# Ledger of designs, part 45: VH-VL binders against q0atu2

Target 1, 119 residues: q0atu2
Amino acid sequence: MLDKKARIRTSREYRNVFEKGKRLSGRFLIIYYVENALDNNRFGFITNKKIGMAVIRNRIKRQLRAIVREYQGQVKNKHDIVLVARAGIGKSSFEGMEKDYIAIMKKAGLFARNANKID

## First folded at step 1 (VH-VL)

Design m2 (framework fv_daclizumab)
Fold by ESMFold2-Fast, scan of step 1:
Structure m2 (fold): chain C 119 residues (1-119), chain A 121 residues (1-121), chain B 106 residues (1-106)
Amino acid sequence: as target 1 above (119 residues)
Amino acid sequence: QVQLVQSGAEVKKPGSSVKVSCKASGYTFTDYWMHWVRQAPGQGLEWIGYINPYTGDTEYNQKFKDKATITADESTNTAYMELSSLRSEDTAVYYCARESYDYFGEAMDYWGQGTLVTVSS
Amino acid sequence: DIQMTQSPSTLSASVGDRVTITCSASQSIDYMHWYQQKPGKAPKLLIYKASSLESGVPARFSGSGSGTEFTLTISSLQPDDFATYYCHQYSTYPYTFGQGTKVEVK
């Protein structure tokens, strides 16, 4: 679970990230990201009907929040980041989603320097 | 601004291979998936597969898993599709197409001009 | 595989006519798009997610539907609209297209 301060909550805030942010695609995830004027990172999560039924979408959302929480200390501060799950994510393992997240965040330059230890 | 430029027409003999290129410009190549779609003469559209240029991960229509190999070269912003063991029924126009993304949906928003591959004896 | 069936396969029409094309999916889908293809050209995106008009597409084009039944409507056919139209499901692999509907001059 992420703290309230670390969550993107309003439609306006999501819109800002989508309209002004950069986009980067992974195998199962797309991220939209933009620097914020705060002193912390905020995360948003989108799971669309194309992923599958509500049970699958809810599982994916919980797993993505767990992954983000585990690696939050490695993310460069002062960013709003929205994770959007792609259609194929329902076939992925937890480890597969985790690897995709790490790869995307590194490619985006969002992991802090000298943060090279995964597990 | 966004452009996908494909390689020129090819005439190949049965049993040979062909590699079609799709050079992207006007956007960040690694941010968008690239699809390949074919169209046989006088026929409809048939989805072959896609590549995520950032990871190199691919997904194929089962019909093409042993026929098509999709790759991407990030240094030249170029996607490739190689067809092996060509048969006359592989004669078609082959298109590359970029997958858009926004909050509201995904679609193939920009297409290459197409590459005609003719397989004949 | 999800089968996408278009009706009609061929449609003869005159400029100014209201044209309706239907697309039926063999099972319920959440995401489908419509494309236009003119002879010798690549397909062009017209409508995404069943009802959203792509930027630069004239307002005479509209889409509707959900589940298994989808419709593309051209309110007043123009000379530029004689083309083949394809529906496309984007919900599950493999992604599939309808067989196409050719809109030709009467």
Scores: ipSAE 0.006, ipTM 0.578, lowest interface PAE 9.7, mean pLDDT 85

Design m20 (framework fv_daclizumab)
Fold by ESMFold2-Fast, scan of step 1:
Formats: C-alpha cells, structure tokens, sequence
Structure m20 (fold): chain C 119 residues (1-119), chain A 121 residues (1-121), chain B 106 residues (1-106)
C-alpha cells in the first residue's frame, strides 16, 4: 500500500489532474499527470468496469500500486499522477504492466534517464 | 463475493443514540469510500455522508453534521455510523454503500441490506 | 443544494411498453447516476455517468442527457422492472437524489 500522503484522495483532486494535466497513452496504461505544489508525488488508480469483474479490477489495482511503490524513488518530485488501466490490461502479465509503466513514465519525462528498480 | 453486511434492526427511545455497523468483505476495504444513505418509511433516499477508510477523512451533508458521526476500523473492515439525540423523525432504514473515488465509475455499486432504526416513545 | 426533480412521480405501464423517466437538475451537473429499488430491498445501480450501463444490467435500460436534463429509458418493460427509480447527482456536496419514480402495473 502506498503512504497515505502519496495517494490522491478525493474526486476533486482526480478531476484537477484530468482537467489541467497532460495525457500519455501506453499499451495497457494511460497516465494523466500535472505538477503539484507539494514536496511529494501523489498517485491515483482507475480501473473502470470495461476491464472486467470486480475481482479482476481489484487485482489490477493492487498490482499497479505495487509497481508504483517499487519505482517511486525514480519519479521526479512534485507531481500528481493518475494511472488509468486500459480494457486490455486484464490479459497482461505483471511484467507486461511493469514494462509499460516504465516506458510511459520515461516518455513523459517523469523518470530519470537510467531509472532502475530501487528494491 | 463483494458484500456489505449491516447490523440488525434497532428500537430506541427519543434522546438516545444508536451505532450501526457495516462490515465489508470480498474487496480491499481502503480502496473505496463508504457512504451512508437513509430512507424514511415511504420516502425517498437522502445522503448523509461518507468516509475514506484509508485516511479517516469524512464529508457530511450539512443537515446531518450534528446528528451523524461516521467512522471506520481498517482492522475489521467495518464502517460505523452513530446517530445522536434521536427523534421520531430519525426513524428510517439506513444503508451503507461503497463508491470508487474517480470520474469513470463513481456510482455506488454495492449496498448493504439496510438497518431499520425505529425511534418511539 | 442541487435539487433533482423527477417526472412523472408515478407511471402505470404494461409489459412490453417503452418507459421514459426524466430528471431535471436545478443547476448544471457533470456526474449523475440512476438507481432501481424494489420493495424491501436496497437500491441497485443501473446507469452511471448518465449513459453508461452498469455490468449485469439488461440492455433494455439506457440513459442519456447532460447539463440539467437527463432521461432513463426502458425499451421493452419486463415484469421485474416494476420498481422505483431514482436519479442521483454526484457532482457537488451534498449529493442529492430525485424524489423517485414508481413504475407500477397498469
């Protein structure tokens, strides 16, 4: 689970990222991201009903949070980032989701050039 | 299976308080807001408030701010609503319901079975 | 508070009928949902974000509208559709419901 301060907590905060943020699409993920006025990053996670049943959506959310937690030290500070799972994500492996996340974050300029797993 | 199970019916005297529980199962409790909604006999639905179980943050309908207190216990996956200074007008079925906190699926998709609270002298 | 007004409050219909229920908001809203409630049961989500069909809900149900005017349509009424329907705005606090529309047997 991410630290409570690192999570986007309200519908108002999600709306702010969607309205003011930039959008970048990957293979299985879409990210919306905007710079914030805080000293830390905050993440949100969206798994809509087109992905499948609640058990699948909840599994995907847990896996995405695990990926984000693993790489959080590589993310440039002061950003609100929302990850939206695309309909096809349910057929992806954990490794496939992880690779897509790294690729899209690097493309967005949110990762250091040679970002590696922190551990 | 995703379910919300509420405590049983209560009969209370005016001026007393009541605490209703809502136990969640089949999903990660802290990933969803928990709402409380009431329905007086033969009447429509009225939103009371919600809690974010992960942060403990609450939002209330101003009408209920002095009446209802919503809490959550992560260790037992249970949300609670306490109603104080009960009056006959508080007689209603009280529902808990979960919602996701984002634009695409913000509807309350899972509801408890309801708890009838009767206030009579 | 945003007031949600449904029309009609009650309608009588027969199996196979096309049923339309309207919901009017006192000011423009972005997020609204439709719920179905059968006697003695909790409400059930039917339509979210005005027009998206909830999983497991029959395709005869559809929603449309934006701003202040929204509609719920049942294209061919079935026996288990006799119920009360509520619209609900989820745009601003406090969240509010319409007064309900009871669909009963003609």
Amino acid sequence: as target 1 above (119 residues)
Amino acid sequence: QVQLVQSGAEVKKPGSSVKVSCKASGYTFTDYWMHWVRQAPGQGLEWIGYINPYTGDTEYNQKFKDKATITADESTNTAYMELSSLRSEDTAVYYCARSEYFDYTEGMDVWGQGTLVTVSS
Amino acid sequence: DIQMTQSPSTLSASVGDRVTITCSASQSIDYMHWYQQKPGKAPKLLIYKASSLESGVPARFSGSGSGTEFTLTISSLQPDDFATYYCHQYSTYPYTFGQGTKVEVK
Scores: ipSAE 0.013, ipTM 0.603, lowest interface PAE 8.2, mean pLDDT 86

Design m21 (framework fv_daclizumab)
Fold by ESMFold2-Fast, scan of step 1:
Structure m21 (fold): chain C 119 residues (1-119), chain A 120 residues (1-120), chain B 106 residues (1-106)
Amino acid sequence: as target 1 above (119 residues)
Amino acid sequence: QVQLVQSGAEVKKPGSSVKVSCKASGYTFTDYWMHWVRQAPGQGLEWIGYINPYTGDTEYNQKFKDKATITADESTNTAYMELSSLRSEDTAVYYCARTEGYYDWYFDLWGQGTLVTVSS
Amino acid sequence: DIQMTQSPSTLSASVGDRVTITCSASQSIDYMHWYQQKPGKAPKLLIYKASSLESGVPARFSGSGSGTEFTLTISSLQPDDFATYYCHQYSTYPYTFGQGTKVEVK
């Protein structure tokens, strides 16, 4: 789904986003985001037990990565962004998650004015 | 149920190494970071380091950077900590503990502890 | 390293007493937690992020504070509360703990 260079991989990197970043809540998603010192964006994905069983959490992670990849070209460069799935996401459609992602990214000022599907 | 089960007590000579295990059950092993914390007899808690089992990435207390090696085996849901060049001051109970959640990193689940005694 | 200093190191109390333990950080911190440890047992989480009660922890436990000064309060001490309490900062590597406060029966 996402290139490995576009992924937050270490606990230290996740920690930095949560501690230094801003937070915005959507219906199914919460994002934490902070400017990084790189020239590319990196994304992290977190699902916890409140969402449901492992099968559901793994499906949600894969779908969120697909959504992020689809819109990666519209995201303002130089940010580390962590997507946290809320409990209700397990009952959402793919399109519902996509709509929520676009809405919160626009509200955060992380999307270009005319964000569109790029893939 | 959700638990962390550690390997049994060890008695080691100075200069030797020891490898302590921490087996997770009842939850998705790769969804949580696994930390190691030690407690010397009659003393407080000291953080050693952690591993993210999903990525294999580790972070260490600088004091332990050259002493401790933390690893994880996803196939057995087990985290390990190896201590090298043991000295008497390494005598302690060693705990594994996971960090829960998205933004509130706290040790919500601990192993029972492993006593490592280093003596001649 | 951030030094976490607890006061007092030992506290003598009776059932029903209000107990307050303080924790002072050598630098301003954003993330701190409190743990309880009974003899021969692993620590148990009580309070996270200074003031949030962990699920399953009795409401008599509360936390407060910000910056460098934090407190753990037990509003009415119960027999099950005689233990050692540790504060913990999770703001800066390396993560550090206070030296512990032992709450003993009077």
Scores: ipSAE 0.007, ipTM 0.561, lowest interface PAE 10.0, mean pLDDT 85

Design m22 (framework fv_daclizumab)
Fold by ESMFold2-Fast, scan of step 1:
Structure m22 (fold): chain C 119 residues (1-119), chain A 121 residues (1-121), chain B 106 residues (1-106)
Amino acid sequence: as target 1 above (119 residues)
Amino acid sequence: QVQLVQSGAEVKKPGSSVKVSCKASGYTFTDYWMHWVRQAPGQGLEWIGYINPYTGDTEYNQKFKDKATITADESTNTAYMELSSLRSEDTAVYYCAREYDLSYEYPFDYWGQGTLVTVSS
Amino acid sequence: DIQMTQSPSTLSASVGDRVTITCSASQSIDYMHWYQQKPGKAPKLLIYKASSLESGVPARFSGSGSGTEFTLTISSLQPDDFATYYCHQYSTYPYTFGQGTKVEVK
């Protein structure tokens, strides 16, 4: 689970990301993202009825939160990011969703490119 | 190294359509969004829309939603914009421009040379 | 839509002059970007995020401002700087540009 401070919570905050943000589509995911003034990242998640029944939508939502949490240290600070699951995501494996998330975040420039690894 | 090369000038009749191309080289085509911007003679710049070459997803300025269709061909690293139902007021230089997807932090860094589209009878 | 208004629309200047161009947005925006356009050429990025100088752009160019009021300054005008300058916002759809400021020889 993501910390409460790292979650987009209100419809107004979601609307701000949709109306002011950039959009980038992946295979299973669409992200909308905009720089914020809070000096921390916030994530929102949308799984609509096109994905399937509530049980499937809730599973996908939990899996996406887990993926985002796993990679939160690689995300550039100061962004509000909304992940919208595409209809086909229900057919994807966890690994498939994870791969798509990494690819889309890299293309959005939200992941570090050539980040130094301190071993 | 990075360059965007557009197709040549076009003279078209009212009611016809035109398709302008923008060929990219010197970078990974799918890593950057491609925008289209027009400039009427002696006027300023006006944003038309963009395409994400990786997904094919597009966004348009609502003013141009029924006028412009933006596409991309990954196999040739080329973006296209088709303008339909041409009118004299569509006479302008049309530019493609590259945007790295950095959440509004970095704008259009490379532009095509422009394509003059003249609509006259 | 966010309307961008530049002032002045035309500016007559001499080599060595300090030139200041202003850009006013009808609503608060996160960042302003500036482009230079010479006759017959595509626009070229000069300043991004209000005050960051693009690589390869001479240090005489600078930008400042926040909210709704932004400025582009050329500290000592050179012959190569006679051109039209445009401000640009792309934080809100649709993306909009100012009408342009032509800097011409006095």
Scores: ipSAE 0.000, ipTM 0.525, lowest interface PAE 14.7, mean pLDDT 84

Design m23 (framework fv_daclizumab)
Fold by ESMFold2-Fast, scan of step 1:
Structure m23 (fold): chain C 119 residues (1-119), chain A 121 residues (1-121), chain B 106 residues (1-106)
Amino acid sequence: as target 1 above (119 residues)
Amino acid sequence: QVQLVQSGAEVKKPGSSVKVSCKASGYTFTDYWMHWVRQAPGQGLEWIGYINPYTGDTEYNQKFKDKATITADESTNTAYMELSSLRSEDTAVYYCARDSEWYYTDAFDIWGQGTLVTVSS
Amino acid sequence: DIQMTQSPSTLSASVGDRVTITCSASQSIDYMHWYQQKPGKAPKLLIYKASSLESGVPARFSGSGSGTEFTLTISSLQPDDFATYYCHQYSTYPYTFGQGTKVEVK
């Protein structure tokens, strides 16, 4: 579970990241990201109906939050980051999503080269 | 300027292997994924796979999983693709291509000039 | 795998003509792009995300479509536009290209 202050909550905050942020795509994920004026990173998650039924979308969203939580200590500070799941993510394994997340974050320059899990 | 420069044409015998290079310049090599695409004579484009140079992570088209091995050398800003167990049907121009500029496109925005690999006996 | 089918495979046209090339995906896709390839050259990105014009590409090129049906339009064909055009889906592995549409002099 992510701490409340590490979550993007409002429609306005999501819109800001989409409109002013930079964008990178991976195999299963797209990230939008922008530097914020806060002392911490915040994450948002979008899963659309092309992924599948609500139960599948909610599973994917929970797994993405778990991945983000595990690696949050490796992310460069002061960013708002939104993860958007691509249609193909529903067929991915947890490991596949994790690999894609790490690859995108490193490609964006937001991640330490030697990314470690928090535990 | 941003450029991808590939190694020169190769003529190989069936059963041999070949390693094609793609040297990047004018941008931060590790910030962009590098794809490999082939084009057989008179045919269309076929995606082989990619590498993330920063992590070393790769993904392949299943058709090429046992044929192609993609690597990257960050110290020289060079991506490589090795093709093994060459057959006549592997005769093609092989391109490296950069995944698009990191903030907006998701397309192959910069391409190498291509490397012709001819397999003949 | 998602199959990308272009129509027509070959198109004969004259300078000044309006040219439309279609691309059909076997499944709904979120991202597709168009490339131009001239003889002996590498492909060049023209349109990304179905409708966005790549920097430096002339305004006579435009793209449209969503889901499974996409079109590339050249509003007034110029001599430099005689080439082969490829659509490309960037939604799901393996990434696939259309077979190409060759635009030839009539």
Scores: ipSAE 0.006, ipTM 0.561, lowest interface PAE 12.5, mean pLDDT 85

Design m24 (framework fv_daclizumab)
Fold by ESMFold2-Fast, scan of step 1:
Structure m24 (fold): chain C 119 residues (1-119), chain A 124 residues (1-124), chain B 106 residues (1-106)
Amino acid sequence: as target 1 above (119 residues)
Amino acid sequence: QVQLVQSGAEVKKPGSSVKVSCKASGYTFTDYWMHWVRQAPGQGLEWIGYINPYTGDTEYNQKFKDKATITADESTNTAYMELSSLRSEDTAVYYCARSEVEYYDSSGDYFDYWGQGTLVTVSS
Amino acid sequence: DIQMTQSPSTLSASVGDRVTITCSASQSIDYMHWYQQKPGKAPKLLIYKASSLESGVPARFSGSGSGTEFTLTISSLQPDDFATYYCHQYSTYPYTFGQGTKVEVK
């Protein structure tokens, strides 16, 4: 479950990411991302009705939030990132979505250099 | 404050086309999707499709894919719907209506503001 | 397509009556919305997401339900409430409406 302060909530904030941000496409996901002027990262999620019925879309939303939450500590600070689910995501596994997310985030250079430090 | 103003009534012959406009004011045009809904005389409501004015992306009811074309002009805050190959069965009041875009944790959308409607009559 | 079926199709009532309109979806939906339409006018939003009252709508209107069964209730019918009411699902494409329930004077 993502904290309220870690979520992109308004149309204007989504527009900012789409207008000024960079775009990368994966197999199941597209990300749009831009540096923000805040002290933290914010995430947005778009799961349109082309994916399928409420049951499928709700499952996808829960799984994407869980993935983002698990890896949020590895993301370079001060970014707004919007994840757009592609229509084909409805047929993917949790592991497939997770792999796609990691691959895209690494390609975007969004994982912090010190994120893998072991205490 | 928020207002959707549609073009005036049209009388068209079978086989012709018609283009209805919906001028938005009082809000940021690109922050909301614009939908089109029709209502034949004495009948219920039927959803035609929508446009996201920011991206230009459209979605149609399959029934109307070969009938309706929805566009938007961001510079004039106006949405349009063109109907082609008109038949008498297309006689209806056509409404534009806005909805909030679906974003993170959206549990559904609703049509909070509607245009006044445009009567399109198809007769020979 | 998700079919939305309203009952009754027509309802005769008197001022002060309690009115209940039901909407049944052929499949489970996220949420549904209710609209009021008066002759010659565009529909007006009354209730969104099953139970949330739109700003400016009188408190005598209420909505409830989930899954496939939803209801709109008017606790004490007023003269301004004689109209046609439509339910609307926004869960999947194509978006669909019920056939309408006309509330007319007895």
Scores: ipSAE 0.013, ipTM 0.632, lowest interface PAE 7.3, mean pLDDT 86

Design m25 (framework fv_daclizumab)
Fold by ESMFold2-Fast, scan of step 1:
Structure m25 (fold): chain C 119 residues (1-119), chain A 118 residues (1-118), chain B 106 residues (1-106)
Amino acid sequence: as target 1 above (119 residues)
Amino acid sequence: QVQLVQSGAEVKKPGSSVKVSCKASGYTFTDYWMHWVRQAPGQGLEWIGYINPYTGDTEYNQKFKDKATITADESTNTAYMELSSLRSEDTAVYYCARDYFEYSMDYWGQGTLVTVSS
Amino acid sequence: DIQMTQSPSTLSASVGDRVTITCSASQSIDYMHWYQQKPGKAPKLLIYKASSLESGVPARFSGSGSGTEFTLTISSLQPDDFATYYCHQYSTYPYTFGQGTKVEVK
């Protein structure tokens, strides 16, 4: 699970990211991101009813949090980032979601393109 | 049914400006970046720049920073590229292209021929 | 700028031939794609991320390679495949294309 301080919690903070942030669309994910004035990154997760029933949405959210946690050390510091799941994500594998996350984060300039372990 | 429909061919005089449009349909316009690429007669492809239609943020090939201005109008689902101070070397077919998932251009407009002649 | 150099610039081939086009990047890249362009038409995406077939592209097309050396292969050339092919690096600004390889009838 992600540490509490690494999570966007308030509707005000979500609104700030949506209104002021940059947007990038991937295959299964959309990210909204903006630089923050904190010492750390914060992540938010949105799974809407269009994806499916609550059990599906909760599974997707859990999997996305696991992916973000795994790669958090490679994310450029001082950003608020919201992940929005697209309707088609319910048919994706965990690996498919993971690859899409890496691709979109690299495209945004928020993630190292180099696979070098020294990162 | 994704479609990118560009404005028609233009014939312009040296020193003038031209604004090419690219109207998108069949998808959510603000979900995808839009690129502009040119191809001079008998030549290869050259990337000009892109716009994020949701934020208005742009990125340009340094070669075109003083030449091209890319904009987008969310209300009409249309991307634009304006070329200023036209020279004969700007004669080319100009394409808009949608940013594909995982860093590629998956749908292209039909192209707009811009001819610069005196 | 990353230079993308294709070899050969022109290739003469017959239907049924195996066609191989090479693309060399001046520095290591993570994301490269292949496009096909027929006369008078816009380019069409064929292969993304070096080796993934775009939806609707025939299985006779394949891509391989990593780092600086990439290859596009057409296992059995069809009449519909006579076109110009471009490699494209999508790793670093400015995004650049190869000069193109024209595949024409022998």
Scores: ipSAE 0.008, ipTM 0.550, lowest interface PAE 12.7, mean pLDDT 84

Design m26 (framework fv_daclizumab)
Fold by ESMFold2-Fast, scan of step 1:
Structure m26 (fold): chain C 119 residues (1-119), chain A 121 residues (1-121), chain B 106 residues (1-106)
Amino acid sequence: as target 1 above (119 residues)
Amino acid sequence: QVQLVQSGAEVKKPGSSVKVSCKASGYTFTDYWMHWVRQAPGQGLEWIGYINPYTGDTEYNQKFKDKATITADESTNTAYMELSSLRSEDTAVYYCARDFYKSDLYYFDYWGQGTLVTVSS
Amino acid sequence: DIQMTQSPSTLSASVGDRVTITCSASQSIDYMHWYQQKPGKAPKLLIYKASSLESGVPARFSGSGSGTEFTLTISSLQPDDFATYYCHQYSTYPYTFGQGTKVEVK
């Protein structure tokens, strides 16, 4: 479960990300992201009706939250990030969504960690 | 010049549905959220919900979640609100309003002229 | 829900009068706006974020306040100002409006 403090809650906060943020599109996901003045990251999730029925959209939203939670330690601190699911995400596997998320976050420069470095 | 032009007045029977339109011009339709607000005769303003025309995502006042359905058609730059299971209490003027945002500012800058929906037997 | 309460609900005034309308929020808000509505017309934005005057609005209109208490002032009432005024919080779902203050001819 993603901590409540790590979630974007209000429409004003979502609009702030859309208005001030940068946008990057992946295969199944679009992210909007902006630096915040907080000590932590916050995430928002949007699944529109073009994806499919409510039960499918809710499942996708739960899966995206799980992915974000798993990789939250790699995300550069002090960002508000909104994930928007694209049409076609309903045909992807969990692994496919995960790979797309990692690729977009790396492209955005939002992943801060490197694996196994010797200084 | 920014304009929001709404469909004309409707008179409906209890239990029926109605779909109100709001056609936008003079700006990029998908860049701004569109809100819907109602005003019963002689009463104040009540927020119904909004749509993000770019994503299709909607948010509703809980009071209206089972009553109103908001949609948008990018090809015609038109936002819609459908009201179902109409009751006399739904008699009101319904407004669309554009959500302006810039930096840390958010407010309704342009409003449609309003659509009177009358529910009577 | 955040409740917005205006005072007074109705006031009678004469041209040239200084008019003050108060709006009280049930909890602290950051985004508070004032709208003017004339009979048969849509509301128009007057003041955004408590104190910023919208483009084209006459300088006789001003807003002040923060937190839970806000005030709209018309320094010298003109004939065009007889209308209903609404405060609006745009901070938290659901967005709510005050009940309105009708400024009418004395």
Scores: ipSAE 0.007, ipTM 0.555, lowest interface PAE 12.1, mean pLDDT 85

Design m3 (framework fv_daclizumab)
Fold by ESMFold2-Fast, scan of step 1:
Structure m3 (fold): chain C 119 residues (1-119), chain A 120 residues (1-120), chain B 106 residues (1-106)
Amino acid sequence: as target 1 above (119 residues)
Amino acid sequence: QVQLVQSGAEVKKPGSSVKVSCKASGYTFTDYWMHWVRQAPGQGLEWIGYINPYTGDTEYNQKFKDKATITADESTNTAYMELSSLRSEDTAVYYCARTYDEYWSGFDYWGQGTLVTVSS
Amino acid sequence: DIQMTQSPSTLSASVGDRVTITCSASQSIDYMHWYQQKPGKAPKLLIYKASSLESGVPARFSGSGSGTEFTLTISSLQPDDFATYYCHQYSTYPYTFGQGTKVEVK
């Protein structure tokens, strides 16, 4: 589970990321991201009815949270990031979603590189 | 400013194919999805499909899956829609329109439309 | 497919009138938009997400509703508003439009 302060909570905060943020699409995921004025990252998660029934959407949402939690230490600080699941994600494996997340975060420049590590 | 400029009108024979272009300018092409919508003379709007120009991924209205092919060329900021096996009922104005995403945004900019006439 | 049914199909109105157009979806939807189309022109976005006014659209236009019933209102009809209006569900594939409502001079 992500720390409460690491979650985007209000519709206003989601709207801010959507309207002012950059967007990058992957195979199963779209991310919207913007720098924040906080000392931490915040994540939002959106699954829509195009994915499938509620049980599938809820499973996908839980799996995305787990992936984000696993890799949160690699994300460059001070960003609000919203993950939007694409329609095809319902047919993806956990591994497929994880690979897509890593790829899209790297393309966005949001994953810390070895050159950026603090000794 | 944002503009979507489509190719000119086409007159085609039944059984042929047509490829309509939509050239985008004034924004980052890969930041927006591009949809295709048609309108038969005197009729309403019918959604054909869309493309994510960044990934090349497409979605189609099932009615058009074996008929329409949507592509995008990032180097020229141009989206394309090709219709094959044309019939008289494919006579329509074809529009491209952008959305911020596939999730919630409205179609905020539209091309001027391309009239495709299918006649024997 | 989700059916979008507009009422009325046509209406005759005078400048200054309050005009309401209803759109009914055959099942509950999350995202719905309204467009205006004038003869020979592409549609223009007026309202997105049921009630949000698109930038540059006059404040006399407003949208409301949720679930299966949505309304577009023009508070005081202007000459520039004689056009066809379309609702559009953007929730489930395939995306579908209403049949259109033509607002014409009385």
Scores: ipSAE 0.012, ipTM 0.631, lowest interface PAE 8.0, mean pLDDT 87

